# VHH binders against Type II methyltransferase M.MthZI (mthZIM), part 34

Target 1, 355 residues: Type II methyltransferase M.MthZI (mthZIM), of Methanothermobacter thermautotrophicus (Methanobacterium thermoformicicum) (p29568)
Amino acid sequence: MKTTHRIYFKNSADMNELKDKSINLVVTSPPYPMVEIWDRLFSELNPKIEETLIDEEDGLRSYNLMHEELEKVWHEVDRVTAPGGVVIINIGDATRKIGKKFQLYPNHVRTIDFFFDRGYQVLPFIIWRKQSNKPTKFMGSGMLPPNAYVTHEHEYILIFRKEGPRQFKTEEERKLRRESAYFWEERNQWFSDVWTDLTGVSQRLNHKNLRKRAAAYPFELAYRLINMYSIMGDWVLDPFLGTGTTMIAAACAGRNSIGYELDHNFKDLIESRINETLKLSNEIVMRRINDHIEFIREKNGKYYSENYKFKVTTRQEQDIRLYYPRTYKKIKNNEFEFFYQEVNPKKERQSKLNI
Below, E stands for the ipSAE of ESMFold2; O stands for the ipSAE of ESMFold2 at other seeds; V2 stands for 0.75 times the mean of E and O plus 0.25 times the DockQ between their complexes.

## First folded at step 22 (VHH; framework vhh_4orz_3)

Design p4 (from m5 with Y50W; at its last look DockQ between E and O 0.67; V2 from the best seeds 0.00; counts 0 for: pae O 3.5 > 2, grease 24.5 > 24.2)
Fold by ESMFold2 at other seeds, look of step 22:
Structure p4 (fold): chain B 355 residues (1-355), chain A 119 residues (1-119)
Amino acid sequence: as target 1 above (355 residues)
Amino acid sequence: EVQLVESGGGLVQAGGSLRLFCAASGFTFSDYYMEWLRQAPGKRREWVAWINEGGYTDYADSVKDRFTISRDNAKNTVSLQMNSLKPEDTAIYFCAADWGTWRTPFDYWGQGTQVTVSS
């Protein structure tokens, strides 16, 4: 098995490198309109935005202009997404005071409206609970009603599907789909509409409560979504690549990927992270195997994986195959190929003898 | 105290058969994977076979179809039937127990029993 990973350093409002209907899954987090750290970026894209923020102090107009800039990208996302493809957008609402007015700016509403109006099915989506960065910043009158405000402590993971359920027409595709299944216990953890649990060690100790340390767009968030909504060999797109997290997660999961990043200064960081994917993917795959072995011993599953010689809970898990990259090569500037090896239980048994 | 005690080793001519036994005590035998390992003179230790708590088995490629691992949970024993023996099977054979997880240490080891296959 081989995967390909391409980076384009340009504004993703133009993705003409990508053919219509060529992408199976989009996983991304854009700059958040009305969140102050993004004001410079949005103002550089459209100088009118600075005028509305500073000179006019017009929050609504600023909000609308910022979303118009994002919608240029969403139009390209719509063009490149294949029928049955899934678009996943991690976005948070902004709490902000403009002039004397404080309010929440509902970024998730505007984003849902864009895709819903264009015929996408809105799928059940996820509330990702995070601690507030500044829990006392916008308390209003604090302990005195009625002018106190709720602390904002979550983001959205919005999930849209284009043109109905994806079809798998060939035996090769159906086999890849079965091999791309995840464990029953992983499904129970991942397919929940509220996420508060993103730690590996704490995950084991707190399995009942499934609480994890949250970080902005962490690797595990992308890794779950890619496994949940794609199969091995699929093409995953991130039009706001940033530090490369979605691309690294796609590589770890055996998917191809394409990323767009406006700021060329991310180049060396992303390439360094691509290099570290070999070690990361191997560790994740071993963790998933051992977590399953521990889980299934307690629950005593009815079905069996001949590939790995352990029990599984459902018939759908019998054909799971797990791969990790052994090596990669750079085949041209900003393009990488990873070459995979399936986990080998016999080799892992031999390795135990040296511990 | 946990003990794993191997027996049944000895001298045998190539093409012959031998059956090894391992008696276990001091732990809940039925919860563990039981494994056979070997170390030939001047070589690193090799994994040979395992049998899990549910009776499923796997074998190193070098012994597949010649060796059979089995367990008796009532007697707390695991055995290794070795057929069509070759000189390269000459080694000290160890019984071990573990939880079945990958890249984790074996929990218990036996002292080993010598198997010598003459040409």
Scores: ipSAE 0.317, ipTM 0.748, lowest interface PAE 3.5, mean pLDDT 88
Fold by ESMFold2, look of step 22:
Structure p4 (fold): chain B 355 residues (1-355), chain A 119 residues (1-119)
Amino acid sequence: as target 1 above (355 residues)
Amino acid sequence: EVQLVESGGGLVQAGGSLRLFCAASGFTFSDYYMEWLRQAPGKRREWVAWINEGGYTDYADSVKDRFTISRDNAKNTVSLQMNSLKPEDTAIYFCAADWGTWRTPFDYWGQGTQVTVSS
């Protein structure tokens, strides 16, 4: 097995490199409208936005203009997403004072409206409460009613499906789907509508300006979503690639990926992370296997993995195949290929003697 | 106290057969993978075979089709039937147990039994 990973350093409002209906899964976190760290980015995209923030102090107009910029990207996401494809957007609402007026700007509502109005099915989605993250705190009048405010502490992982459930019509597709299954206990953990077991991450950067823009969701968030909503060999898109987390997670999960990133200065950081993917993916696969074996030790199930002969909870888990990348190559500027190896139980038995 | 006690080793001519036994105590035998390993003179330890709690088996390529691992959960024993023995099979054979986890140490080991195959 081989996967391809391609980066375009340009504004994703234009994704003309991608054919219509070519993407199976989108996993992304855009710049958040009305969150201050993104003001400069939005103003560079549309100078009117700075005018509305500073000169006019018109928060509603700023909010609408910022979403209009994102909607250019969502239109391209819609164009490239295949029927049955899934679009996942991690986004937070913004609490912000403009002039003398404080309010929440409901980014998740505007994003839901965009896709719902275009016929997407809104699927049950996830509220992400970050461990050890410090949310923006606006107290208002504190202990004096009625002008105090609730502390804003979560983000949304919104999930949209285009044109109904994806169909798997060939024997080859159905086999690959079965091989891409996840363990029952992973389902129990991952398919919860509230996630509290993941923290936000920061990447250490060797360029100060990149640090200011490099807030990223954790690897595990992307990895779960990719396993939950795609099969091996699928194409995963991140139109706001940033530090490359979605691309790294796709590679670890045996999916192809495409990323768009406006800031070319991320190139070296992303390449550094790609270089470390081989070790990361191997460790993840071994952890998943051992976590499963520890989980299943006391279960009275009657099914076994066909490929690896460890016990599994359900019939649907019997055909799971697990791969990790053996090598990768940079095949041209901004394009990488990973070459995979299936786990080898015999080799792993011998390796226990080296411990 | 967990104990794994091997028996059945000895001297045998090339082409002959031996059956090794391992008696287990001190843990819930039926829940564990049971394993055979060996160490030839001057060589690193080598994995030989396992049998899991469900009775599935696997073998190192060097012994496949010549060796058969089996277990008796009522007697808490695992055995290794060794047929068509070759001088290269000369080693100390160890019984071991684990939960089937990957890249982790084996949980329990026996003392080993010597098998010598003369040319």
Scores: ipSAE 0.462, ipTM 0.821, lowest interface PAE 2.7, mean pLDDT 89
ESMFold2 (binder alone), look of step 22: mean pLDDT 81; pTM 0.821

Design p5 (from m5 with T104D P105A; at its last look DockQ between E and O 0.01; V2 from the best seeds 0.00; counts 0 for: pae O 18.4 > 2, grease 28 > 24.2, placed apart)
Fold by ESMFold2 at other seeds, look of step 22:
Structure p5 (fold): chain B 355 residues (1-355), chain A 119 residues (1-119)
Amino acid sequence: as target 1 above (355 residues)
Amino acid sequence: EVQLVESGGGLVQAGGSLRLFCAASGFTFSDYYMEWLRQAPGKRREWVAYINEGGYTDYADSVKDRFTISRDNAKNTVSLQMNSLKPEDTAIYFCAADWGTWRDAFDYWGQGTQVTVSS
C-alpha cells in the first residue's frame, strides 16, 4: 500500500492544481478573524483591513473584510469537495476590544452561514475545550458588575457534508470501508459533542524566520477526525497546512493528502516532523491495538477479528486492518510517497515479552 | 519590531540568589502573558514560570517556592527572583511573551542570559 502527499506553497484562495469534486475530506484550522495574532496576515492580504482596524476602529467592518478573505478559500473548498464529501473546520470565536467597544466576534456563525447557504448539511459538531495549567485572562472590570465578561476558552470543530451521505459503489471501496472501521470504544470516545481530553499546549518554534504566528492543533485532533470521516485511500485537504499536522495524520491513517501553506519557510519544519513521526509510526497503531485488547478483556466481546486474533464488540469491527507508514520517498520538492506495512500484533507483542 | 532583552545573569554560589530582568518593547506589554524558560547544556528548553496580564503566577514544580516572577507594566519589565539556587538551575534563561491562547504556535523570545550556579 502507498499514499501520495503534496504541498503547495501558495495562497489557497487559488487551488487550480485541484480538479473539481476531487477531495473526500477537508480538515483545517484557518487564521481566526479578529484574533490579534492574525491581524498582520489579514492586513497583508487586504491592506484595507489595517485601516479599518487601526485608523477607523471599526470592528464590524474589519470582521467582515477578514471573513471575505477566508471565503475566497471556502469557495475553492466548495469547488473541490466531492459529493458526499466532508468539510471540517476548527475555528474559534474572537473576544476583543476595538476602540472603546468590547465584544465577541462570532467566527463560527459566519463560517456555518457560508456552507449552510450553499446547500451543505451542517452535521452535529464538536466543542473543543482545551486543558492548560495557565490561568485564564480576565476581561472587563473583573469583580465589579456589570462590565465584566465571561472567559472564552473553547473552539468549534464544525462539520459539513456536501450533497448527502456518501455512497460506496464498488466492492473494492466497500472492502476498504470495512477495513477502515474504528473500534467500538474509540467510537464512544471520538463521537462526543464535547472534547476535553486533548491538550491545548502551544507550539514553540525557535527558528528566526518562522517566528510569524501559525495556526496549530494537536496530531490527535486531526488523526481522530481523519479516521472518523474518511476511508483508507481517500484524499484529505488542508488549505491552511501550517506545520503539517493534517498531512502527517493523513499519512499515519493511510490517506492521501494535499496541503496549501502560504509561508514557504515551513518546508523544512514539515519534513522534520514527517521524519520524527515516521520513526514512531508503528507505535501509533500498536497503541490502538493494545488499548483495544485491554478494553475487550473486560467487556468480553461477542465477535471475532480473524485478522488479529482478538474479540471485538460489534460485527462491523471484524474486518479492521491497521497499517502504518514504514518509509517514504520524496518525489520532488514538496511531494512525498509513503509506503506501508500492516501491523502484526503478535510479532510486536512477542518482541516486548522477550525483553 | 518586538524585542525582549534579558539581563541579570551571572555566576552565583549554590544556596545564593539572583534576580533576572526582561525589558520588552514593540508590543502592548500589558495585554501579554510573560514567561521564563531555561535551557541547560544538551537539554531541551523547559518552562519555568509565567505571569498573566493581571499578575496571576504559576511555576514549574522544580522551582516552586524558590523562584518568584513579577511584572511592572509601567516599565514594560518582567523579573524572576531566584532564591536557594542549586547547580541544576544552571542554564540560559529566556523570557518570552505569549498572547495567552491555546492557538498560539509562536512566541516572542529574547536571546537569553546565562545563569551559572557553582557547587
Scores: ipSAE 0.000, ipTM 0.139, lowest interface PAE 18.4, mean pLDDT 83
Fold by ESMFold2, look of step 22:
Structure p5 (fold): chain B 355 residues (1-355), chain A 119 residues (1-119)
Amino acid sequence: as target 1 above (355 residues)
Amino acid sequence: EVQLVESGGGLVQAGGSLRLFCAASGFTFSDYYMEWLRQAPGKRREWVAYINEGGYTDYADSVKDRFTISRDNAKNTVSLQMNSLKPEDTAIYFCAADWGTWRDAFDYWGQGTQVTVSS
């Protein structure tokens, strides 16, 4: 087994490298409109934004202009997404004072409206609860009603599906789908509409441009979503690639990927992360297996994995195959090919003796 | 309280056969994978065979088709039938138990039984 991973260092408002209807899954986190760390990026894309933020102090106009810039990318996402494809956008609302007016700027509403108005099915989505360690930033009048404010402690993981459920028409496709199954207890954990078990990942970058463009969600967030909404060999897109988290998660899950990143300075960081993750890729899969084996001891499963002979809870888990990337080669124009190894029970028995 | 006690080791001529036994106590035997391992003088330990709680077996390539692992859940025993023995099979043989985890340590170990195959 082999996967392909491509990076384009350009504005994803133009994704002409990608054919219509070529992408199975989008997993991304854009710059968040009205969050201060992104002001310079948005103003560089549209200088009118700086004018509306600073000179006019017009929060609503600033918010609308920032979303117009993102919507150029969402139009391209719509073009490239295949029928039955899934678009997942991690986005937070902004709480912000402009002039003397404090309010929430509802980025998730505007994003939902974009895809809903274009015929996407809005699927049940996830509230990612990230408890603040700075709960007093926007308290308003504090203990005095009615001008105090709720502490904002979550982001959204919005989930959209294009043109109804994906079809798997051949036996080859159905086999690959069965091999891509996840464990029953992973399903119960992952398909919850509130996630409280993932903390945010703070990015302290030592390159001046990277502080503005870094995408910041943990590997586990992307890895769950990729396993939940794609099968092995699918094409995963991140139009706001940043530090490469989605690409690396796709590689670990046996999916192909494409990323767009405006800032070419991320190139070396992404390559470094690829090398580090490759060293740990086997451990990621082994943790899933061992967690399952501990779970199934108490569940008293009725079925067995056909490939690995441990117990599983459901018939749908019987054909699970688990791979990890072992090596890669670098191809011209920021392209990588990863080569995989299936987990091997015999080798793991010997490995226990050496550890 | 948990015990794994191996028996059946000894001296055997090359080409001969030997059957090892492991008696288990102090845990719910039928829920565990049972395994055989060996360590030759001056060598690291090697995995030989396992049998899972459902009776599925697998073997190291070096012993495939010559050794047979089996279990008796009523008697809490696991055995290893060793046929067509070679001098390179000379080792201390250990019985072990675990939950079938990959890359974690084994839960229980026996003290081992010596098998010596003379040419």
Scores: ipSAE 0.127, ipTM 0.644, lowest interface PAE 6.7, mean pLDDT 88
ESMFold2 (binder alone), look of step 22: mean pLDDT 82; pTM 0.827

Design p6 (from m5 with D31E; at its last read DockQ between E and O 0.97; V2 from the best seeds 0.00; counts 0 for: pae O 3.6 > 2)
Fold by ESMFold2, fold request of step 23:
Structure p6 (fold): chain B 355 residues (1-355), chain A 119 residues (1-119)
Amino acid sequence: as target 1 above (355 residues)
Amino acid sequence: EVQLVESGGGLVQAGGSLRLFCAASGFTFSEYYMEWLRQAPGKRREWVAYINEGGYTDYADSVKDRFTISRDNAKNTVSLQMNSLKPEDTAIYFCAADWGTWRTPFDYWGQGTQVTVSS
């Protein structure tokens, strides 16, 4: 097995490199409208935005203009997403004071409206509660009603499906789908509508001037979503690639990927992360296997993996295949290929003797 | 106290057969993978075969089709039938047990039994 990973350094409001209906899954987190660290980016895209923020102090108009810029990208996402494809957008609402007025700007509502109005099914989505030692908060009047404010500490992982459930019509497609299954206990953990367990994942950022822009989601978030909503060999798109987290997660999961990133300064960071993917993927696959074996130890399962002969909980897990990349190569500027091998139970028996 | 006690080793001519046994006690035998390992003089230990709790077996390429691992959950024993023996099969053979986890140490080991194949 081989996967292909392409990076385009340009504004994803134009994704003309991608054919209509060519993408199976989108996993992304855009710049968040009305979150201050993104003001300069939005103002560079549309100078009117700076005027509305500073000169007019018109938060509603700023919010609308920022979303209009994002909607250019969402139109391209809609064009390239295949029937049955899934679009996943991690986005947080903004709490912000403009002039003397404080309010929440409901980014998730505007994003849901965009896709809902265009006929997407809105699927049950996830509230992501991030752990942080220094959460941003607006207290208002503190202990005195009624002018105190709730502390805002979560983001959304919105999930949209285009044109109904994806169909798998050939035996080859159905086999690949079965091989892409996840373990029963992973399903129980991942398909929860609240995630509180994804903090403390370190992302090494080697370039100081990129730190604010690189504060996106952790690897595990992308890895779960890619396994939840795609099969091996699918094409995953991130129109706001950033540090490359989605691309790395796709590679680890045996999916192809395409990323768009406006800032060329991310190139070296992304290539550094690609270079480290081989060790990361192997560690993840071994961890998943051992976690499963420990989980199933006390469960009276009556099914076995056909490929690896350990117990599994359900019939749907019997055909699971697990791969990790052994090597990769740079094909051309900004394009990489990973070459995979399947886990080998015999090799793993011998490896126990090396400990 | 967990114990794994191997037996059945000895001297045998090339082309001959030998059957090893391992008696287990002190743990829930039927839930464990049972393994055979060996160590030839001057060499690292190598994995030979396993049988999982459901009876599935697998073998190192060097012994495949010549060796057969089996288990008797009623007697808490695992055995290794060794046919068409070669001088390179000369080693101390160890019985081991684990839960089937990958890249982790075996949970229990026996003391080993010597197998010597003369030509």
Scores: ipSAE 0.383, ipTM 0.782, lowest interface PAE 3.3, mean pLDDT 89
Fold by ESMFold2 at other seeds, look of step 23:
Structure p6 (fold): chain B 355 residues (1-355), chain A 119 residues (1-119)
Amino acid sequence: as target 1 above (355 residues)
Amino acid sequence: EVQLVESGGGLVQAGGSLRLFCAASGFTFSEYYMEWLRQAPGKRREWVAYINEGGYTDYADSVKDRFTISRDNAKNTVSLQMNSLKPEDTAIYFCAADWGTWRTPFDYWGQGTQVTVSS
C-alpha cells in the first residue's frame, strides 16, 4: 500500500489543481470569524473588514464580510467533493465586544446554512467541550444581574454529507471497506455527540511535535474523524492546512491527502511533522491493538479477527487490517509518498522478548 | 501462587520426537494465551508458539509444520509436540502466559525443561 500527500501554498478560494468530485472527505478548521486573532488575516483578504471592525464598529457587517470570504472556499469545497462525500468543519462561535456591544457571533449557524442551502444532508454533529483558558474574560456585570454572561467553552464539529450515503458497488470496494473497520469500543467512544476527552489523548501524541504557531485542533480529533468517515486509500482535503495536522492524521490512517495553506512560513514545520509520521503511525497502531485486547478480555466476544486471531466484538470487525508506514519519499513540488507495511503478529511475539 | 511447571524434556536423536507438557495453576488458565519459548546456550530467548484462549495457534517459522501446540482447559495444561527434531532445537523450553498483548512482557513464566537433540 502507498499514499500520496500534496501541499499547495495558495489561497484555497481557488483550488483549480483539484478536479470536480475528486475528494472523499474534507476535515478542516477555518479562521474563525470575529475571533480577534484572525482579524488581520480577514482584513488582508478584504480591507473593508478592518474598516467595519475599527472605524465603524459594526459587528454584524464585519461578521457577514468575514463569512463571505470563507464562503469562497466553501464553494470550492462543494465543487471538489464527490457524491456521498463528507465535509467536516471544526468551528467555534465568537464571543466579542465591539464598541460597547457584547454578543456571540454564531459562526456555526452561518456555516450550517451554507451547506444546508446547497442540498447537503446535515448529519448529527459533535460538540467539542473545551475548558476555557480564560473563564472570566466576558463576565459582563459579574455577580450583578441581569447583564452577566455565560462562559463560552465549546466548539462544533459540523458534519455534512453530499448527495446521500456513499455506495460500495464492487467486491473489491466492499473488501477495502471491511478492512478499514474500527473496533466496537472505538465506535462507542468516537460516535458520541459530545467530546470531552481529546486533551488527555492528544497531549501524549502532540508532545513530540507541539509548537505554537497557530491555534490548531489536536491530532486525535483529525485521526478519529478520518477513521470514522473514510476508508483506506480515500482522498482527504484540508483547505486550511495550517501546521499539517489533518495531513499527518491521514497519513497515519492510510489515506491520501491534499492541503492548502496561504502562509508559506508553515512549509518547514509541516515537513518536519511529515518526517515524524513513520514513528507516530506505528505507535498508534500498537496502542490500538493493545487497548482492544485489554478491552476484550472482560467481554464475552464471539468472533475472532481473521487476520490476527484476537477476539473481536462484532462480525464487522473480523476483516480489520492494520498498516503503518515504513518509508516515505519526498517528491518535488511539496509532495510526499508513504509506503506501508501490515502489522506482523509473529514479529510482535518475538519482539516481546526484547522488552 | 502462580505456577507453570514444564516436563517431558530430555535427550533425543535427530529426526525423533518429544512431547513437552506445562501444568498451570493459580490463575484463570482458560482466559490466557499459552506460549512456548526456548533459549539455546549463549543465545537470546526465542518465541516458539502460542495457542490463544479460543484454540487458534501460530508458530515461529523455524518450527512451523514440525511442532504442534495444544491445550486442555479442563486440566489446565498446554503441550508441545515436537517432531522431526534437529540439533538446532536444543534449548531450554519455557512455558509462558499472557493476555495476547503485543510488545509487552509475558505475565507468567515457568522454570523451563531441557531438550537436547543429538546428531
Scores: ipSAE 0.449, ipTM 0.813, lowest interface PAE 2.5, mean pLDDT 89
ESMFold2, look of step 22: ipSAE 0.378; ipTM 0.779
ESMFold2 (binder alone), look of step 22: mean pLDDT 82; pTM 0.825
ESMFold2 at other seeds, look of step 22: ipSAE 0.447; ipTM 0.811
ESMFold2, fold request of step 23: ipSAE 0.351, 0.375; ipTM 0.761, 0.781
ESMFold2 (binder alone), fold request of step 23: mean pLDDT 81, 81, 81; pTM 0.824, 0.819, 0.822
ESMFold2 at other seeds, fold request of step 23: ipSAE 0.352, 0.331, 0.205; ipTM 0.764, 0.753, 0.693
ESMFold2, look of step 23: ipSAE 0.383; ipTM 0.778
ESMFold2 (binder alone), look of step 23: mean pLDDT 81; pTM 0.820
ESMFold2, last read: ipSAE 0.381, 0.307, 0.374; ipTM 0.785, 0.745, 0.776
ESMFold2 (binder alone), last read: mean pLDDT 81, 81, 80; pTM 0.818, 0.823, 0.815
ESMFold2 at other seeds, last read: ipSAE 0.337, 0.344, 0.261; ipTM 0.761, 0.762, 0.726

